# Ledger of designs, part 1: VHH binders against Uncharacterized protein F13C5.5

Every score and structure here is a prediction.

Target 1, 168 residues: Uncharacterized protein F13C5.5, of Caenorhabditis elegans (o76565)
Amino acid sequence: EICPMDKHAICNTGHLSCTCSVSQEDEAPVPEISCNALIARDLETGNFPVVSVEFDLNNSAEALEEFPEDAFRDKISSSLRVDEEDVIVLRTSCVGTDDTLTIQFVILKKDTNSSALPFAIEDLIDAESIATRMKAMGHLSQIANLDVDTIEYTEELVDLEFEPSNLE
Unless a header shows other numbers, all headers, positions and changes below count from the first letter of the chain; Kabat numbers aren't used for antibody chains.
F is the ipSAE of ESMFold2-Fast. E and O are both the ipSAE of ESMFold2, at different seeds. Each is the mean of both directions, binder to target and target to binder. V2 is 0.75 times the mean of E and O plus 0.25 times the DockQ between their complexes.
Where letters were taken out, [cut] stands.
Atom coordinates printed by the task and the answers are left out, and those that the model quotes come from them; centres of patches stay.

## First folded at step 1 (VHH)

Design C10
Fold by ESMFold2, look of step 3:
Structure C10 (fold): chain B 168 residues (1-168), chain A 119 residues (1-119)
Amino acid sequence: as target 1 above (168 residues)
Amino acid sequence: QVQLQESGGGLVQPGGSLRLSCAASGFTFRSYWMSWVRQAPGKGLEVVSDISSGGGSTTYADSVKGRFTISRDNAKNTLYLQMNSLKPEDTAVYYCAKYGTSLRYFDSRGPGTQVTVSS
């Protein structure tokens, strides 16, 4: 996993945000890496191009306790013929509703130097191309046994509850 | 620079078996999904089977499931296709192909090896 936190909130567990940041109340020591530190976001807007997948949780037969990140990465990587370790989940969030789970991810290019954090846009496969290809695939109406509502290219990252810095 | 060389094709009777090999060089073989694709006379390319970079995930065309097995040896930079219970419809040129970063598109393939299944 990319997120060093054991605790992730998922809408079906009564939490409103399922992010990989820390709560000041729950995680006194700042983790060594946070999802905000992985990417070189636009300094003025906070924007970064990502693929955004929204899941409709209204039809879920069981409440989700944790986001099934491994199954998600497995489905994405096998569908697009890329390696699982190159699929980087940046946001797992249900902010705004208990009925929707939003996952935002990027895919690292092969031959990118893994020691060069934060990742810049040029280190990543073009997110609009990823979204376009996924939308053209007829078998991605479910990912990780969750019903997919939308797959979109966006530059608007879901906000985190707390944004600790690990790059000081 | 990238080099893919298929071998192991030939003439075989229906019901027979054949094992194709593909020697790879000029790139980091273990880092890429690989594929066997085929082209029957007068037809387009058909993806026969895909295998993940580590070999843990495989897919097969419906027409070959249960008869063909893809494998790879990352230490030898070699891709394999074991073909059993061959049928005349399997007659084609078989190509070893490398996926790139252009999602689900091949960026390289070899010159191919002919497989002919006839009585």
Scores: ipSAE 0.073, ipTM 0.567, lowest interface PAE 6.3, mean pLDDT 75
Fold by ESMFold2-Fast, scan of step 1:
Structure C10 (fold): chain B 168 residues (1-168), chain A 119 residues (1-119)
Amino acid sequence: as target 1 above (168 residues)
Amino acid sequence: QVQLQESGGGLVQPGGSLRLSCAASGFTFRSYWMSWVRQAPGKGLEVVSDISSGGGSTTYADSVKGRFTISRDNAKNTLYLQMNSLKPEDTAVYYCAKYGTSLRYFDSRGPGTQVTVSS
């Protein structure tokens, strides 16, 4: 389950991402496809590194119904001087009642021969380098009108049973 | 293999105008953010202007806002900088630079073109 079965999370596999509804009144959808299966696993460990951004959310009446992915990708792409379409959001996670939203993403390298899914790890910009660069940038204390709490790289366990034929 | 070649620099009087060009080859020009960067005598490198891969987003240093315009022609693999109302403090070597996916400040930079603004 890449997208949690939480009323705060929506798995939108057709768009290569999972979005998070922060409304506590919403009913969570039943995810059918793993969003993380877009990325090939590391051969030795069976996992892959991603950049994790944790946002501090207010518990308010104007809570987001979905994550503002386009605004997020625009901010990341303009800040790092990469193309917006190369910023791929893999997961959003709103587990528990902590008012914390976690976004996990990767950035594709340009001028590679890899355009097919799943993407190889070698087709991605090193996640640790991305997190280090972003932490050095003072203006990334807020992204897409959301307050940034942490930016780190993380190792993800890939769903080893995924069948890519389910991607659109 | 990546090649960037600036042209259009020269001597100009204060208040004058120049248009710089950068011819790019050896990479997919339309896929990269591009920058104009300058270095004045005895000073450090300053980013003058940036432009997104499709040309829809631009940024400018405070020192040049309202006077300089960055543009690109992806069909011709060419980057431009239109410089108006030039001031003596704009005197510098101007470089065309490519932002790359390695997250280095610039993956590539041209040899530069000299702009001198003096009476």
Scores: ipSAE 0.144, ipTM 0.566, lowest interface PAE 4.5, mean pLDDT 72
Fold by ESMFold2 at other seeds, look of step 2:
Structure C10 (fold): chain B 168 residues (1-168), chain A 119 residues (1-119)
Amino acid sequence: as target 1 above (168 residues)
Amino acid sequence: QVQLQESGGGLVQPGGSLRLSCAASGFTFRSYWMSWVRQAPGKGLEVVSDISSGGGSTTYADSVKGRFTISRDNAKNTLYLQMNSLKPEDTAVYYCAKYGTSLRYFDSRGPGTQVTVSS
């Protein structure tokens, strides 16, 4: 099953690799830097504009053990006519359940220097434009053979560390 | 300045073949998806085929699938369309087109080359 996740997840293997999910049930050390390190999040809120895709896993006929990120990247890049390497996944999350998977991603502008971390909003293709175009595409009701429930622009990233801070 | 120049069009009988070329300059050709689009007389534009920046992913309109092959040579900054088993309905002006860095469909295209398939 993809959900619930019992191990830490690494996204963007081979190019901008980072931890996109932390599991409290995985005793292994977190193997990569956080995907938070790739983006210049708002220092007060942690917000950053992303495209959020929620998958409904309740009726999936496919029993996968991991999110099929390569197939997801391929479908996004081919549908939007962008390079696969410019699609950067920041989050994979089950939100503590086995029936919903949330994927949050951004797309680099072609002229962005991918070595100049962290990426500012201006380095990325406008996330609301991406979400709007994806919603208009009828063939994105399934991505990577998973049923899409929602495609949404948001600034609220799924938490990686699962513990809130009350510091000002 | 982006420049795209098509060549290889002409008059051919049904069942014949043509190979179109598009010479590209003024941009980093290998970094962009490219497309062939066509326009028959009195009709709108039809996307014939797309190819990814590295050439590993291609798509084709249903009307040309199995007959046309898109390819690219990133060392020569050239896009190609091999057109086999041509039919009268393939008669059109064929354009080489470049996808943009924004989510616009195309940001540049060439002046086009005429392909006429007639008995």
Scores: ipSAE 0.013, ipTM 0.473, lowest interface PAE 7.6, mean pLDDT 83

## First folded at step 3 (VHH; from C10 with R30S S31D)

Design C10_d
Fold by ESMFold2, look of step 5:
Structure C10_d (fold): chain B 168 residues (1-168), chain A 119 residues (1-119)
Amino acid sequence: as target 1 above (168 residues)
Amino acid sequence: QVQLQESGGGLVQPGGSLRLSCAASGFTFSDYWMSWVRQAPGKGLEVVSDISSGGGSTTYADSVKGRFTISRDNAKNTLYLQMNSLKPEDTAVYYCAKYGTSLRYFDSRGPGTQVTVSS
């Protein structure tokens, strides 16, 4: 398997640190609360508007130890002329594949109190606008030395397969 | 209300220097990438240089690399463009511009300042 995901992944920093991937059923405890806690998801569907980027890993080195989040954040922020701190990664996932990595993220608007969780849709830059602009940028065919297969707006978050649990 | 006001333009001979300033108000200046853009007579807008919100990352158009330097002073809410080795081709109206949350390239720009490079 080439996918860089391990048993779990932690995304973001500071008070926004959260679990963005869990790949093993019995892993407990997970070090951080789920990234679901950052966003005001639809109660019935779990949906929330995000930008979804799929990477084709067939050209990567045999295996990456971790998703190169800092390089990803740097590229997104510099390309869109936003601050790195406002790019918030919610998911990193290889679920159902050995050769595809899916990253889901949002971008926080300035003038939003980033300490006021969970974020509502109004606190974030419009995800469809982000995806549309990124698709128009030819230089985003590769991000952090990973080949980009697709960039899409979606409201469907990849599930955290094994929901974080606490110690007993 | 976002307000941007350029100054420092004028007439200068080829090879000379000018320093443009842009005073910013009505928004948190240190939160946003800023830009200098220019428009020569009868031409479209050209992005001359961008600078990140903290000032650590800059970009330049090929036509000005090595001659122009963008900078900012976040304590004074001021953006600068140092222009050296000026050429007649640099003649344009120069605008200070703010990137925005709508992801259009610019949400706001000032009225501009004229730079004329001529003998």
Scores: ipSAE 0.241, ipTM 0.669, lowest interface PAE 3.9, mean pLDDT 82
Fold by ESMFold2 at other seeds, look of step 3:
Structure C10_d (fold): chain B 168 residues (1-168), chain A 119 residues (1-119)
Amino acid sequence: as target 1 above (168 residues)
Amino acid sequence: QVQLQESGGGLVQPGGSLRLSCAASGFTFSDYWMSWVRQAPGKGLEVVSDISSGGGSTTYADSVKGRFTISRDNAKNTLYLQMNSLKPEDTAVYYCAKYGTSLRYFDSRGPGTQVTVSS
């Protein structure tokens, strides 16, 4: 019943840090630029291909205060045999509910220059292939001690409720 | 072009030790997970051990846990497998293998090195 994101969340700390959730209108700058800035989204729809993981929080022992991103990235990267730094979280969302957490992410190809923003689809490992392989693995029914409800490919990013403002 | 070259195999008695090496070139070695795989006579390939690109995470097949240790030296572009307490069942050709960027299991492997454990 308590969403782990209070007013905003920062993802990818240490490498491509960006704001991945904004649930309150913020009258002051957030500490990081929007994760939207990392990706070359469709200009009209805002769509971009991602892997979307939905967690069912009903079986959590107590309310989460923060999404355990490090454990999430560790499990994803070790399962897929990719580096943690290449797993880029774009969204953490509890849209409209305390009981469900949605995480959306992409994975950089190793030959991608991470300083060449924004990333095009071709700079990333195919999200549908990632989702298909994750669904086949069977050991991803829990990630970071959270129960996984769904893993799917989608092109629809969860909307940020407010666009973060930044100092640069 | 990716090149992987194994060395260090040979004939050893049960209970003995060997250290396998794999020299890597033609790619940025430190960017990729690496693996040792083996093929025993008349059998399919078995993943013996994996190691993460930085060396911080390792996995082992149940049959070798506690006896084999995978390691890497990214400054020398070299992958290692320390094999202790060798058993006749460890007799196989051992291959150094590289994980790819397309999520294929492996996209490259070397020609292999023969390990024979026999009284």
Scores: ipSAE 0.145, ipTM 0.588, lowest interface PAE 4.7, mean pLDDT 83

## First folded at step 5 (VHH)

Design i1_6D (from i1 with T102D)
Fold by ESMFold2 at other seeds, look of step 6:
Structure i1_6D (fold): chain B 168 residues (1-168), chain A 120 residues (1-120)
Amino acid sequence: as target 1 above (168 residues)
Amino acid sequence: QVQLQESGGGLVQPGGSLRLSCAASGFTFSDYWMSWVRQAPGKGLEVVSDISSGGGSTTYADSVKGRFTISRDNAKNTLYLQMNSLKPEDTAVYYCAKYGYDSLRYFDSRGPGTQVTVSS
């Protein structure tokens, strides 16, 4: 089952690959840089504007061991008519539950150089506009065969809690 | 300076076929989702079919599934719509349309259109 997580989660691919969820139960986490490294968060608050999708796992018919990120990315990109490689997942968290999964993501603007890390807010499509558009769509009650509970704009990233970057 | 120019429309009998083309210029064609949109006489706009930037994903309106095929040739900057088994209700002006990227599923450009008339 996807939740609760007993391992750190790695999101994205290539040079954008990063740790998007941490678990205190993970005794041998994969060495990977934190997804915090992809974005220029506010120095005092750690805030960064994202789209936050909450899934209700109680109503899902899908029996999965991990979050189906590829299917999620495909559905988001096809729904918004953007490229899937520009959808960057920053968080995949159960937030201490076994029945709720929270996914937080951003989308690169077409002209953004994906190698120029960290991304500033102006490098990304406006997250509030993304959330507003997704909520207006009539076919996003499920994404990746998971039941969607909410789609919201927020600047509060789910905490990774303990320095999740274990790269050495 | 986005330019989209449709061609290939005309008058055909029911059951006939047409292939629409759209020549694109003034932008990097391979970066954007593209669409065919139609407007029947006295009716609003209908999205007929969409195709992803690389051509790997397509969608169709229910009314045209199995009869129409969207495709693109990114080397020629050209969008196509193969229309088979045409019916009188397919009579419309067909537009080639470009999705914006930051517009999130809104068109930011379309061509002047090409008339398709299906009649005996």
Scores: ipSAE 0.516, ipTM 0.806, lowest interface PAE 2.0, mean pLDDT 89
Fold by ESMFold2, look of step 6:
Structure i1_6D (fold): chain B 168 residues (1-168), chain A 120 residues (1-120)
Amino acid sequence: as target 1 above (168 residues)
Amino acid sequence: QVQLQESGGGLVQPGGSLRLSCAASGFTFSDYWMSWVRQAPGKGLEVVSDISSGGGSTTYADSVKGRFTISRDNAKNTLYLQMNSLKPEDTAVYYCAKYGYDSLRYFDSRGPGTQVTVSS
């Protein structure tokens, strides 16, 4: 089990990485930061283009305790000849539970005028181009010792926030 | 305007060594992966070696592994290729090449090249 929280993953402030949500105990509230605040979604559609990588965990040893984000970023950046600091993991999702891990990421363009938050679509390398390039590479059937099931371009980020309450 | 200028080529005997340099200007050298690419007479281009922007990651063609070493000095905007144990099949024009960032693993610039000839 990699992430104990269904349908939600939350990251800490000050880091541009997203991580799984933690359970909250009565006496020790856990700070939660929404990774949705890291991106400037399209206001009309709510879409944000990303590369989505699904890992099949069925062949993995049951010793996987945390996502190896550094190894993931290293493999992506070296394969695409970009800097690993520009590979931004936005979502780490266990929604499929027990046998599936979904990672959603983007890559910043070089020479953006400071990496301002939230990230805007125009500051990112085209996600469809990234997914297309990765699918053409024969050596990406495994990343960070995890078996890759799919690599897809998508505009549907996994939502990391609860719906706002409505008192009406 | 991107400028890449190779130097250090020449005639060398089999088993000898040669060190190529590439002076770079017109772009932020430390932001980009760089490459040495060669073209033997009558043949296509072959990627010899790649190096990451910070120098921490390198790759080599199988034909040169263990004999060639790529390096860079980002303070001097210079790319290097140390070539040891040279063979006649290493005879080629060697080009310094810059990867394009948004093109994802495609070159956007290269220099005019320097000739390396390995012959007894």
Scores: ipSAE 0.557, ipTM 0.821, lowest interface PAE 1.4, mean pLDDT 76

